# Ledger of designs, part 12: VHH binders against Mitotic checkpoint protein BUB3.3 (BUB3.3)

Target 1, 314 residues: Mitotic checkpoint protein BUB3.3 (BUB3.3), of Arabidopsis thaliana (Mouse-ear cress) (f4i241)
Amino acid sequence: MSGDRLEFENPIEDAVSRLRFSPQSNNLLVASWDSYLRLYDVESSSLSLELNSQAALLDCCFENESTSFTSGSDGFIRRYDLNAGTVDTIGRHDDISTSIVYSYEKGEVISTGFDEKIKFWDTRQRESLVFSTDAGGAVGCVTVSGNNLVVCVDASMHIYDLRNLDEAFQSYASQVEVPIRCITSVPYSRGYAVGSVDGRVAVDFPNTSCSSEIKYSFRCHPKSRNGRLDGVCINAIEFSPCGSGTFVTGDNEGYVISWNAKSRRRLNELPRYSNSIASLAFDHTGELLAIASSHTYQDAKEKEEAPQVFIHRL

## First folded at step 1 (VHH)

Design s09 (framework vhh_sonelokimab_d1)
Fold by ESMFold2-Fast, scan of step 1:
Structure s09 (fold): chain B 314 residues (1-314), chain A 126 residues (1-126)
Amino acid sequence: as target 1 above (314 residues)
Amino acid sequence: DVQLVESGGGLVQPGGSLRLSCAASGRTFSSYAVGWFRQAPGKEREFIGAISGSGGSTYYAVSEKGRFTISRDNSKNTLYLQMNSLRPEDTAVYYCAAGTPSLEEYWKRPEEYDYWGQGTLVTVSS
């Protein structure tokens, strides 16, 4: 396997849901089904914090270096004081909350859940819930880019303008035409890259008329690999933040592959990890890639290796 | 989505030439890489060659050694295979296929193609 394995005070006992680097530092959040949120300082190679939240954690995000949030299997949205080492609930979905992101443009945390709601939270207020609206269906994944919130429902992207939430969302059908599993914003553009349950990647530009050279789709992972007959789900997709035009994908069979977005060519394939790739995250410089080798909520296996997190230097 | 129909097959004498066509019905033909495969009786499906959606890149099976040339005309939604210096062992059903493989080395993999034609028979004999 590639990269340095992270050491934790308590071993990760269940699936890793999400890895998130701070936008300003090499602080890494690790959210997992074993109910722990862990904060790891990759620069000093040390565990800064681990907090038991009493529910499986399905997603996480930073507000700043001292404040983070998670969405949980119990529907609760939790806020963490990373300096004090405390956790509080700020509100709840009516069902499992599957995704959470922070909007720096609005100063609000945004969550989705199986209740098909998008909820907006402002922790500066006594009651944190500011707004709630319909997602238009079961949400697979979420991303925020500037003033746009994108919520993926099946094979479609539902796009909300954060400056005017009174207007209905725009629906855009992705080129993959099968359920979207993961999404990320394309740096320095109004585009989004999506990964599908059957191994396809598409780059879509919902608000522009684009040539076929810019707007494209391709099969990232083969239909058959290591004797498997089913298409290989892409669990994670992330663009390098440095503007190099490179992105990485992680699949259910433990492969991490880097790609050149413009040429659509494979740049590198890391040696196979022992478990599915559950999450990928670039640090703010694009020089480090965090890799979670773990089973997923969507991909239960009969035999599983213990979850591990690696830091690969690019 | 696209549908593919091969044509131009038939009987050819050894040393002869033949041009196969593959007509696509559908609006997104130029977005697909397309390839030619063949299958002789009792044998597995073999890759011949493939061409990118724009027509700017081609990939051929090493065994063909310049005998076969693939081209496309996106204005006519048509893929072509020019076959020269034909041999009896080239007798097979020829298929065209369309897909979105991520890498050129994956173009030789039948499993990377989502749409297939019905095939056209080429017989090379006296």
Scores: ipSAE 0.000, ipTM 0.211, lowest interface PAE 16.3, mean pLDDT 82

Design s10 (framework vhh_sonelokimab_d1)
Fold by ESMFold2-Fast, scan of step 1:
Structure s10 (fold): chain B 314 residues (1-314), chain A 122 residues (1-122)
Amino acid sequence: as target 1 above (314 residues)
Amino acid sequence: DVQLVESGGGLVQPGGSLRLSCAASGRTFSSYAVGWFRQAPGKEREFIGAISWSGGSTYYAVSEKGRFTISRDNSKNTLYLQMNSLRPEDTAVYYCAAKHYPWLSTRGYDYWGQGTLVTVSS
């Protein structure tokens, strides 16, 4: 089953970069290369807000129900007032800014970019930039869990303790041994799940080498069903927030598969979407999964038709 | 913006080897995914291979895998294509191309070099 398709008055005109649910509601952010940040109320099935940001948006996050942020292709970090319907820039990377997350523990926005910097922003201050440090390479993906920030560079995870930012707390080489495309924290665990460019998932525990939890990796998605010799890329990986140990993966051929993390058993495979899976997001209950079917510029055969966003009930 | 200039093309005998270079200028080269393409006379432009901005990932067209190797040196702002066991059908203008997006792909390349001619003939 593919789920209910979201209706937009103006269709999304370019690639979807990221879907993010509010941690407290069924409000969904849709960030896309057509320069729009959209806020959709899934409960009422209505578009709440559509804001042109003047640049392709590559990632987004919530601070709270009234404030969100994006990172852009122009390097700018933007803050949105979701009640007033306004957007402001708070600062900039020296190159494309690829990822943005919010740290509830610090009360800070954290962004990364192709300038190989990690930048920390506090919008309660007149000058929002609080701190900037080197990532150790160009950053592919980022996640935050409590006081830990994980920045992925190639096949390595760089773990930063948000209480001590002088240097990377620990560098850890992933079990997948190929570049990491996506990362998420494992709920109620010190672990992280990563998806690779060749279709593998690994669960890693980089903050200790001695752990009662077993590190593992496996080929999550089959070798290409459409003739790719090198397999498929895992574009999105997300854990259910309810503590069930269930996670979902989405690949660049349009497949969404759910897994039991402990048994590594496939639970369900949704009927193939018409385009690559660009992003996946669970709502705060874990009962809804938002799915972006969108070209990602990873394949010459991708259709550049309007991206679609679906809500699948679990 | 990034500007790309290919070099290293020329006449080579069948079975020979050739290494092409692509020099980048403008914005930081290491921030781009880059690839090699070729276009033979009367044919469409064909993808050869791509390499991620860090050099840690490569993606090749199946027909070229094993004979052609793509690499980059970000300290020199240079992309390379090592071509081995060349055949007459490899005769083409070879282009390097760059894209903003961090992920490897056969599409989405907005910055192109002018090309360098490789002729495989006796």
Scores: ipSAE 0.012, ipTM 0.295, lowest interface PAE 8.3, mean pLDDT 82

Design s11 (framework vhh_sonelokimab_d1)
Fold by ESMFold2-Fast, scan of step 1:
Structure s11 (fold): chain B 314 residues (1-314), chain A 123 residues (1-123)
Amino acid sequence: as target 1 above (314 residues)
Amino acid sequence: DVQLVESGGGLVQPGGSLRLSCAASGFTFSSYAVGWFRQAPGKEREFIGAISGSGGSTYYAVSEKGRFTISRDNSKNTLYLQMNSLRPEDTAVYYCAAEVRYTYTSPSQYDYWGQGTLVTVSS
């Protein structure tokens, strides 16, 4: 294992869903199925907040240093006042809400759910729900980059122009051709990197000519090193925000590997974590990597050990 | 109210085949990962296979891959398990399960379960 393990007042009792660093600080959100949203100040190595939300939390995002949101297993979208230590519901999906992101370009929260809806929320309004549209299927993962929202349905990316939500989404088939498990935008590029259920990474450019931006795919993590015939699933993929062109991947067997996107070369492999990698997050400088080692129940023999969060210095 | 109802169990000879069905109601079936588990007499509940909401991804227990095939028909809200080359050790109650967490292998992560259908492999 690598990195400093974070200490929490209440141990994490169920799977970690998402780690999110603030875009402006070393504040880290930890959303987990044990219903807690935790805020940790990595710089001071101190827990700032633990809030029981009364439902399993599936994703989280920051609006700013004092406001965050979660999507929950009960369908509710929750807003947190991180200074006051309070939580309110702003609306709900008709089924489990699996993903939530904040669009700085629109000033809106965007969520998806098992109801196959994409909902847009403006918390400056008394009635927060401003728009709802169809995702085109069950959403596996979501990212936002500038004015583009991408939701992944099976092996396809459904791309929405946030400037014109009256237009139907553009559908783009990923090069992985198997279900997409995770997605991130490529910094300073019109591209997206996706991780698949069978250990592949693809870098796709749905709205770009092929001249300067070359799409590719490769098997990022080998077929199981521990005897599983189903292979490994890439649970997390994240680009370094500093423009170095590096990204990291985490799999369901506890491996974290860093890559150079241009050369497609492996840069480093961290010593294996005791549990599956559930989530990865870079801090705003790209110097710290937060790693959630948590059961994901993708392997029948996986130990259901208490989830742990580590900070690895790069 | 979520309901799962298994059918298709029965007595079958070793080497035979059997197809199980699970009818789902009370939720948006196409949005949930669903799977099959079995419990042999005196043993813990064991994962067999799971399929994503769209049907695009399938996961199997290592020991069952190649003999068992999971499929779904979202227009009929029905999950299937095709079982081939059955052995006496496949004798168990087979359960259909739907899960909130879109994980595939732990019984503890499945929130809704059917009553089960008995499969007996004997001659």
Scores: ipSAE 0.006, ipTM 0.260, lowest interface PAE 10.5, mean pLDDT 81

Design s12 (framework vhh_sonelokimab_d1)
Fold by ESMFold2-Fast, scan of step 1:
Structure s12 (fold): chain B 314 residues (1-314), chain A 124 residues (1-124)
Amino acid sequence: as target 1 above (314 residues)
Amino acid sequence: DVQLVESGGGLVQPGGSLRLSCAASGRTFSSYAVGWFRQAPGKEREFIGAISRSGGSTYYAVSEKGRFTISRDNSKNTLYLQMNSLRPEDTAVYYCAAGLTVYKYTSESDYDYWGQGTLVTVSS
């Protein structure tokens, strides 16, 4: 394993769901099933905040340096005042809320849930819920890029134009042809990179005919190196924000590998982490990679070792 | 952790119907994709069907041929398997299973929690 291990006032006692760096700083959010949202200042190597949210947290995002949101196992969408150290609920799904992202273009937080709804929240309004629409199936993962919201259902990407939410979503079948586990937008591109449940990565361009030659799919992680019968799952995929065309993948066997998107060549493989890779996040400069080594409950034989978060310097 | 308890098994004649129930306790039931498996004496455990966390998506083994229907009631923390047109080869111990993944539903390794099973005997 690689990188500096983060220390918290209360040890993480259940799975890490998501790591998110601030888009403006080295402040890192850690959302976990033990109901805590943690804020860590990587520059000062200090824990800034630990807030018990009263429910397992499934995803998190920043609005700005002082405001963040989580989606929870109880369906509640929570807003955090990171300076005051307070949490409030802004609304709720009818079932577990699994994903949450912030649209800077729209000024809204967007969440999905097991109720198969996509809900849009504007915290500047007295009633925060401004819109709700159908996801078109069980949502695996979500990303937002500019005015496009992409919701992954099975092997398909459902693409919503945030400027025209009255339109039906556009459906695009991914090249991986198996369920999509994770998604990220390709910087400076209309493309998306997806990781599949069977170890494949695809780079897809849903609305660009001239880019058809550069869309591709490959087995990112080879067959299980640790005797798995069902293979490896790509749990996390993230592009470096520095424009290098580099992305990283993390699998359910604890491997983190960096790739050149243009050449599709492996650039580096970090020493194996003790548990599955649950989440990966680049800081705003692309110089730091946060790595969550945590059980994900994908394998009954997975060791339920205490989750760990590492900062790897690139 | 979630605990699962199957019920509704018993003796039924060929051509008959039976509904199995699986009651969940512990953590939030709606956090889990849930499914049914069966195991006949001396055979490996076989996938029957699975249902997504919301109940909006169902997955069935090809061998069911439309005879079995899976459903869930998250307000009652209960999973159901409706079995119609039962045949002697359906005789098995039926297990319910729960997993946190939403991506794979058809393998035993997709499920982290298992019930103790309920016996279904189809004979005249």
Scores: ipSAE 0.000, ipTM 0.226, lowest interface PAE 13.2, mean pLDDT 82

Design s13 (framework vhh_sonelokimab_d1)
Fold by ESMFold2-Fast, scan of step 1:
Structure s13 (fold): chain B 314 residues (1-314), chain A 123 residues (1-123)
Amino acid sequence: as target 1 above (314 residues)
Amino acid sequence: DVQLVESGGGLVQPGGSLRLSCAASGFTFDDYAVGWFRQAPGKEREFIGAISWSGGSTYYAVSEKGRFTISRDNSKNTLYLQMNSLRPEDTAVYYCAADYQWYLSDESEYDYWGQGTLVTVSS
């Protein structure tokens, strides 16, 4: 395997849901089903914080260096004071909350859940919930880029203008044409890269009046190690923030592959990890890649091995 | 235009070794994953193994693991198959194939194919 394995005071006892680097530092959030949110300082190779949240954590995000949020299996949206080491709840979904992102443009945290709602939270207000709208279906994944929120429903991207939420979302059918499992925005671009449940990647450009922007779709991961295509799912996709046009993909068979988005060339394939790849995250410089090797509960035959988090140096 | 040409086949005795080569031309070889397949008399074509475009990853069919080794030399546009401890059951026509998308054992996913080279293992 590639990378240095992270060590925690309390071992991770259940699946890792999400890895998130701070936008300004090498501080890494690790959200897991064992109910802990962990903050790891990768620069000093030390665990900064472990906070038991009393529910499985399904996603996390930073607002700033001292404040983060999680969505949980109990529907609660939690806010963490990373300096004080405290957690409190700001509101809840009517069912499991599966995704959470922070909009720096709007100054709001945005969550989705099994209740098929998108909820907007402003923690500067006494009552944090400011807006709730329908996602248009079961949400697979979400991303935010500038003034746009993208919510993936099946093979479609539902695009919301954060400046005018009373407008209906715009629906864009992805080139992948099968359910989307993961999404990330293309830096310095109006594009989005998506990974599908059957091993495909597409780069889509909704709302582009000029066709000169590159659109493509391809199968990017090898078939399973026994030669089958069924069961291969792209669980994670992330762009390097350094402007190199590089992105990485991780699948449920443990493969991590890096790509050049413009040339569509494979750059590197890491030695296979023992567990599925549950999450990938670049640090703010693009020099570090955090990799979660963890059971994802997507396949009944998947081994339930101990989760591990690795830092790969680029 | 595009060509993959296998060489190195022939008659070899059981227990012997053989190295096959596949020379590529007419496309950018180092952009493609490449693999080896074989077809024995009276049987369907079977996957042996493949190597990624950079040579950083190799994949083998379980039945061939340990006896066969795949390698490539991108400076020479050439793919190799080193076969050790050969058995009569290894008698087959051996094919090389190239795939931009890195597909493993499904021959229908490969973009380019060679004509094949015959390997006969007998006393």
Scores: ipSAE 0.005, ipTM 0.164, lowest interface PAE 14.0, mean pLDDT 83

Design s14 (framework vhh_sonelokimab_d1)
Fold by ESMFold2-Fast, scan of step 1:
Structure s14 (fold): chain B 314 residues (1-314), chain A 122 residues (1-122)
Amino acid sequence: as target 1 above (314 residues)
Amino acid sequence: DVQLVESGGGLVQPGGSLRLSCAASGRTFSSYAVGWFRQAPGKEREFIGAISWSGGSTYYAVSEKGRFTISRDNSKNTLYLQMNSLRPEDTAVYYCAAGFYDTYELSRYDYWGQGTLVTVSS
C-alpha cells in the first residue's frame, strides 16, 4: 500500500520542510513551517517529542541520538536536546537559513542561507561559530559526504574540501542547467545527484577524472500528468543507503518514483499521494522510506490540506 | 541578495491599461519565482499573480484572471504586470516580490520592493 500514516497528537499545521532519519535508529525528525520540530519513533509508532521553536523550520539534521539542529526562516540555528525536550539558539544568519547538515568527520554543524554565507558551528565551545565563508550566491540546498561539502547556487555546485576551507575546492556546472531544488550524495562513492525545478535529475562524480564518462542527466518526471503548464519540480531526491544504486525522487504533483542509477531505469512508481512530495528519507537500513505529502505552495491552486507523513516498507 | 524596484504606477482612468515593471538587481533573479501583490489603504496585502523561474507557469488570483498578465524577461532581470480594464477597486500600492518557491503565500516571499502607487479615477 502507499504506507502507514504517522499519527501526531496535534496535526501538522503548515508545510513539512524536511524529514531526516537517525543514521543509527528508526527515529525520524519532522521539521515544518508550523514552527515545530517533531521526533517520531517509527519502531514503536509513537511521537517522542514535539518542540515549538518560535519560527518556521526549513531543514534539520541529527548530530547523535540526543542532539539535533534546525535552520529557520528567521536565520537562527537551533540546537535541540531530544532527551530533555529543550531548544536553544547557537547563532544566526543575516537572512533565511535554508539548509543545515552535520559533518561527522569534522564534528561540526554546517548551515547555509540567502545571506550567501556558509557557517560552521561547534557546540562543544561556548561560542559556537567556528568559521564563515562566502558561498558565491544565495544557497538553495546543501549536502555533505565525507570531507566534501556541496553547496548549490542556482544551477551550479560548489564543492568544498572540509580539510581546506580557505578556498572553494571546485565549481561544477550542473548538467540540468536550470535551478537545482534538491541534492543528495551517492552512498559509498564521491558522486552527487541533483533534482531540478523542471523534473530532471543529474548524477555527477565531480571528484573523479572519469566524471565525463559516468555522469548523466535525464527527465525523471514527465511534463505534468495533472495539466500544470510548467511540468513538475523534483522536491526530493534520496539514495538508498544499502549501496544498491537505487534512488527515489518526489515531485510537486505527489509522485514518488524509484530508479536504478546504473541503468537509469524506472523500478517502481508508488500510487499518487494527495499533496506534493515535500521530502523523502530512507532509514539507516534502506528498508523504510519516509514520505512527506505536504502542500509546498509551489502552485497557487494547490489545495491546502493537513500535511501527512507516511512510512513505506520496501 | 536580490533587490526589487517597481515602476510604472500612476493615475489612469477606469477601463484604461497600465504596465508595471519590476527591475531586479543582485544575483540569481532567474532562480526566483516572482510575483505581484497589492495593498489598498487600510487593507491587508493580497496576491495578484506569480510567474515561475522559467516564465512557463503563471498563477493568478481568480478575481484578476483575464485582466492582468504577468511576464518576465530574465535577460533584463525584469518582471512585468500588464493591467487591462482597470477599475476604481484596483487602486492600491503594487508590490513586486521574489521567493524561492512558486507560491501565493505571502510569508514565503523573501524579497520585497518598496511599492508603486496605482490610482484608478476619473
Scores: ipSAE 0.006, ipTM 0.378, lowest interface PAE 9.9, mean pLDDT 81

Design s15 (framework vhh_sonelokimab_d1)
Fold by ESMFold2-Fast, scan of step 1:
Formats: C-alpha cells, sequence, structure tokens
Structure s15 (fold): chain B 314 residues (1-314), chain A 119 residues (1-119)
C-alpha cells in the first residue's frame, strides 16, 4: 500500500463516505457511516476534531476553514463549527440525503437525497432553505463548477445554471452510456470527467462551441483482476488542481491509477489497497492525495475490515 | 438472483408489539447495508431505519426513534424490525430493502408485509 496511514482516537468503525481537503489548507474532512465527522491536520499529522453526529454521514464539504456541512442517513443537513467543535442541523430531506456540495459563487449549500430533490440552503438567512427542485430522477453523483451545478442521473448529466434557477435543467448524455458513478470538473476547460459503473472514464464538454478539445471515453480500469462478475466500478475520480492535466481514479477492487488527460495514457498505478477505494481527494496544491480504502457495500465479497485513510505524496 | 422476503405482518391491537423479519438470498447479506420502509394507505413511502453491514451502526428516521429497533443476524441472512407501542397510524405495508452502494439508492426490494393496527 502507498502512503502514510492516518491514526484516529477512535478507529473508523464503518464505511468511509467522503474525503474532502480544505480549498486553502491541508485540513482533511473524513465523513463515515460510524456517525463521526473527523477533521485531520495533515501538516501536523494530528487529529483536530472528532464529532459524533448521531447519524451515518454520507457526504461532506467545506464552506471555509471554520465551517463544514454533512448530509446524513436520517436526511438531516448538519453545519459544523470546526473551531468550537459543535454541530447543528439546518434542515432536512424527506429521506436519506446522499450528497452535499458548497457553491462559493452563490454562498449556498446544495444537497440531494433519496427523495429525488435538490435543496439549496443559505445559512445567512433565518430560514435556511432557499429553493427546492426535482432532480429528474435518482441522483448518482453531484459536482459544482462555477455557476453550473451538475447532478448525474443514470448516464446523463442534468446541468443547472445557478444564476437562473427558474430555468429547467439541460440534459446532456455522457459518452459512457452506462450509469455514472462519480464526476469531477475539468480545471480551466468548463468540462467534466465521469467514471462509470463498468470501469470507463469519459471527458465531456457540454458547451463544445467554446472548446477546441476533443471529447473522449476509454476503459480506464481493466476488467476485474480478482474475479468480479459485475465488473470494475470507478468509485472516485479527481483532477489535480495544479494544472498538470493529471487525474486519478479509484476502483472497487482497491486500485488507484493516475492518468494524463491529454494523451489518455496511464502515468502510475499504486500498489493495491486492502479494500475498495471509497474516496480520493487532492489537497489545494496537488502535492498530496488522500485515499480512503473502505468497503462500499457494492460487492457481496468485499471485506468488512476497518476502513483506512492514507496520504500519498505526489 | 437477489431476493428479499418479509414476514411477521398481521393484525395487532393498539399498544401491542410486533417483530418483522426479512429473509435475504442470492447475495452475501453480511456485505450489504439494509433497511426498512413503510407505505401507509394514501401516503408516500417513508424511511424507517437502516443498519450497516456489520450491525454496528443503526440509523432511524427521527419520527420512529424509541419505538422501533432494527437489527440483523448475518448468520441467518435475516433483517429484523422490532415495533413497540403500536398505534393506528403505524398501519402500513412494511418493506425491507438492500442497497448495493453506500450513498446510492436502494436497488433491491421485498414484496412487503401488511401491518394493521386496530381494535
Amino acid sequence: as target 1 above (314 residues)
Amino acid sequence: DVQLVESGGGLVQPGGSLRLSCAASGFTFSYYAVGWFRQAPGKEREFIGAISSSGGSTYYAVSEKGRFTISRDNSKNTLYLQMNSLRPEDTAVYYCAAREWLGSYYDYWGQGTLVTVSS
């Protein structure tokens, strides 16, 4: 396995849902099914906070260095004061809330849930819920890039203009043509990279009139090396923020591979991790990669081992 | 082929207790998160609670906390819902469900078992 393993005061006792680095520091959020939100300071190699939220946490995001949010299995959206070490609820979905992102352009939290709603929250106003709309189907993954919110429904991206929420979403069919499992924005190019349930990556540019770049898709991870009947799923995909044109992918067999987006060539493959890759996150410089090796409940053959989080350099 | 089969539903008087079971087959039950939902007449389906693959973590809708307890026995491939202090408003078809992916929707559903709470 590659990288330094993080040590926590209480071991992570259930699946890791999401890893998120701060956009301005090496502070890392770890959200897990064991109900804890953990804040780890990678520079000092120390656990800063460990907050029991009383519900499994399914996704997390930063607003700033002192404020974060989670979505939970109980439908609640929680806000954390990372300096005071406190947690409060700001609102709720009518079912499990599966994803949460922060829009720096709007200053709003955006969440989705099994209720197929997209909810917009502004914590600056007395009633935090600003807007709620239909996602157009079951949401697999979410990203926000500038003024665009993208929710993935099966093999399609539903694109919302955050400047005009009165307009219907635009539907864009992905090149993978099978359900999208993960999505990330392509830096500087207004495009998206998606990972599929069958091991493919597609790089798509919905506004191709403003781009000379060629859309493509390829089988990113090979067919199962370990006897999977349903194939290999890309659980995580992230672009390096340093502008190198490098992205990384993580699969449900524990492989992390780095790629050059222009040449579509493999750059590196890390030694296999002990369980599925549940989440990947680059720090703000692109010099550190956080890797969650955790069961994901995707495969009946997955080990129920304690989840582990590693920091890989470069 | 994945199959979930609920049992234990029936008629019960207000204030009574009932335990529902869900037998799973066609997948390695111990690796999946599973949960209970209900649908009352004329209402949308409502989440009740879920339990992690190990049974170490349980998650309840706030409205059901304290009266309902979810548990599992991985050696028997069975999910349970213990319901106490039942009221007429608990009358519903109860479904068990399994999710293939953490943070995804439930892909596998049982056929449901009817619970009627009335005098």
Scores: ipSAE 0.000, ipTM 0.274, lowest interface PAE 12.7, mean pLDDT 81

Design s16 (framework vhh_sonelokimab_d1)
Fold by ESMFold2-Fast, scan of step 1:
Formats: structure tokens, sequence, C-alpha cells
Structure s16 (fold): chain B 314 residues (1-314), chain A 119 residues (1-119)
């Protein structure tokens, strides 16, 4: 393992679901199954906030430095006032809500759930729910890039134009051809990088056929003990925001590997973490990487150790 | 120890052609995918093309397809890049790289050879 371990007033008692850096600062959100949303100031190495939300938290996002949101196991979408230290609910799904993102272009929160709905929330209006539509299947992961919302269903990307939600989504079959576990947009590109349940990563370009960019896929390293990557799941994939073409992957065996997509070069492999990598997040500068080493409930025989969050300097 | 050595760079007039070579040693060349990259002054390194170990499959960045041709000679442990219709924008250091994992992410790199396209 590498990096500075974060210290919390109350230890994390259950799985970490998501790490999110603020797009403007070194403030880090930590959402966990122990029902806490934590806000950590990485620059000052201090815990800013711990809020018990009364339900396991499955994803989180920032609207701004003072406002964040979570999706929960109870289906509720929660809004947090990070200055006042308060939480309220703005609405809910009819089943577990698994993903939440913020669209800065629309000024809306977007969530998905096991009810196979995509719900759009505008907290500037009295009734926050503005739109709900069908995802077209069970959602594995979600990302937003500009006016495009991408919802992953099995091995396909369902692409929605946020400017016209009355139009049906465009379906794009990923090169991985197995269920997609995680997705991120490629900075300064129309591309998306996806990680699969069987250890593959692919870079896909669904909105262009004339680009100089080339599609590719690869199997993540290291190999399993049997010399096969079957059973290795890519739980997290993130691009550095600085335009270097660097991205990182984290798997369910505790490995974090960095790659350069532009040069097609493997850059580094961090010393193995004691538990699965549950989440990875770059800060807004690309100089810091937050790493969550945590039980993920993907394997019934997974070693259960206390979840840990580390900050690695690049 | 894997070693890749590029050669064949130099000064070429616009519209001209140039063939680059990459001599490989220290590994079983025929089992590795190998490729070409370039880096123009002040720019990031960019992918040009790659060829599978057998030579049966070639992959190009779409902007390079048609002007640049990649090939290999496994009996000589050598990779080639044929560049036609060269433009001033092609001025860069050209790198050879080898990929041992079947992934198209390259671990082994040569030192590069400079190609200058100018009158």
Amino acid sequence: as target 1 above (314 residues)
Amino acid sequence: DVQLVESGGGLVQPGGSLRLSCAASGFTFSTYAVGWFRQAPGKEREFIGAISGSGGYTYYAVSEKGRFTISRDNSKNTLYLQMNSLRPEDTAVYYCAAEPYGSWLFDYWGQGTLVTVSS
C-alpha cells in the first residue's frame, strides 16, 4: 500500500462505496455503507464533517463546495448542507438508488436505481423531481460529460442528450462484450473508458467515426494466481483531469495501476492494498489520488478488514 | 533486458518519403506486439500504429492510415515504418515500443529517432 492514510473521528465500520473530490478544491467526500457521509480536507489533513444519514450510502457527488448529494440503499436522494452540517431528503426511487451524478450544464442532480429509472432533480424549484425516464435495463454505472449522460446497461452504453430528453437514447455496444462495472469520460475527447467485471478495460468512441482516436481494449494486470484474469473485476477507473492522458484502474484484488492512454504505456503499479479497491478519485489538479481499500460484497469469501482511505501523491 | 533501437530518421523535403527501422533484442520478438509513436516539440507522445507478433494484424491511428505503413521482419527482429507524403507537421521524434501483455499498452521503449520535414 502507498499514500497517507486518512484518520476519522469514527472509524469506517462498513464498505466504502465512493470517493469524490470537489471539482474546485481538495475537499473529499467519502460515502460508506455504515451510513456516514464524511467530508475531508486533504490539504489541511483534517476531517471537516461526519453526518449519519440513517441508510447505507451507495454514491455521492458535489454540486458546489457547500452542497452535496447521496444515493442510498433505502432509495432516498439526500442533500447535504456542508457548512451547516445538515441533511434532508429531496425525493426517492422505488428501490435501492445505486448512482448519483451532478450535471453542471443543466444544474440538475441525476440518479439511477434498481427500479431501472433515471430521475432528474432540480433543487432550485419547490418540487425537486423534474423528469423520470426508463434506463432500458439494470444500470451498472453512470457518467455525465457536457450535454451527454451515459448509462451503462450490461455491455452497452445508453447515451442521452440532456438538451432533448424526449428523444430515445442511442445504444452503443462496448468492446468489452461483458457487463460494464465502471465508466469515466476521457478529458478533452468524445471518448469513454470502461472497466468490466472480468478484468478488461476498453476505450470507446460512440459519437465519432472520423476521429484520429483509435478504440482499444486490454486486460488489467496483475494476473491471478492461475495465470488468468477471470475473477478480477475492474471496480474503479478514473482519468487525470490535467490532460496528460493518464488514467488509473483499481481491481477487486487490491491493485492500483496507472496507465497513459495517449502513449499506450503502463506507468506504475502501487504496492498491493490489503482489500479490494472500491473507489478511486483524482483531485482537480491531478496531483492527488484518493484510494479506498474496502470490502465490496462482490465475493462472499473476501477478506473483511476495516476500510481504509489513502491519499497518494503523483 | 529488452532493448529497442530506432534508426532511419533525418531531414526530408515536404512530399518526400522515409523508412524507419527498429532493431529489437532481449526478448522473443515474434510473440510481442510492437508499434510506432511520435512526439513533436512541445506536444504529447501520440500513437501511430502497431502490428501483432505474427504480422497478421495491423492497427493504425485513423489520421495516419494511408500515408504510413507498419511492417515487421521476425527473422531480423526488426520493425519498420514506411512514411509517404511527409508534411512539416510530421516533424517529431519517432519511437518504437513493444507490448508484452496482449493489451496495446506498451512497457518497453526505444530512445527515438528525429524526423525533420522542411525545405
Scores: ipSAE 0.000, ipTM 0.228, lowest interface PAE 14.4, mean pLDDT 82

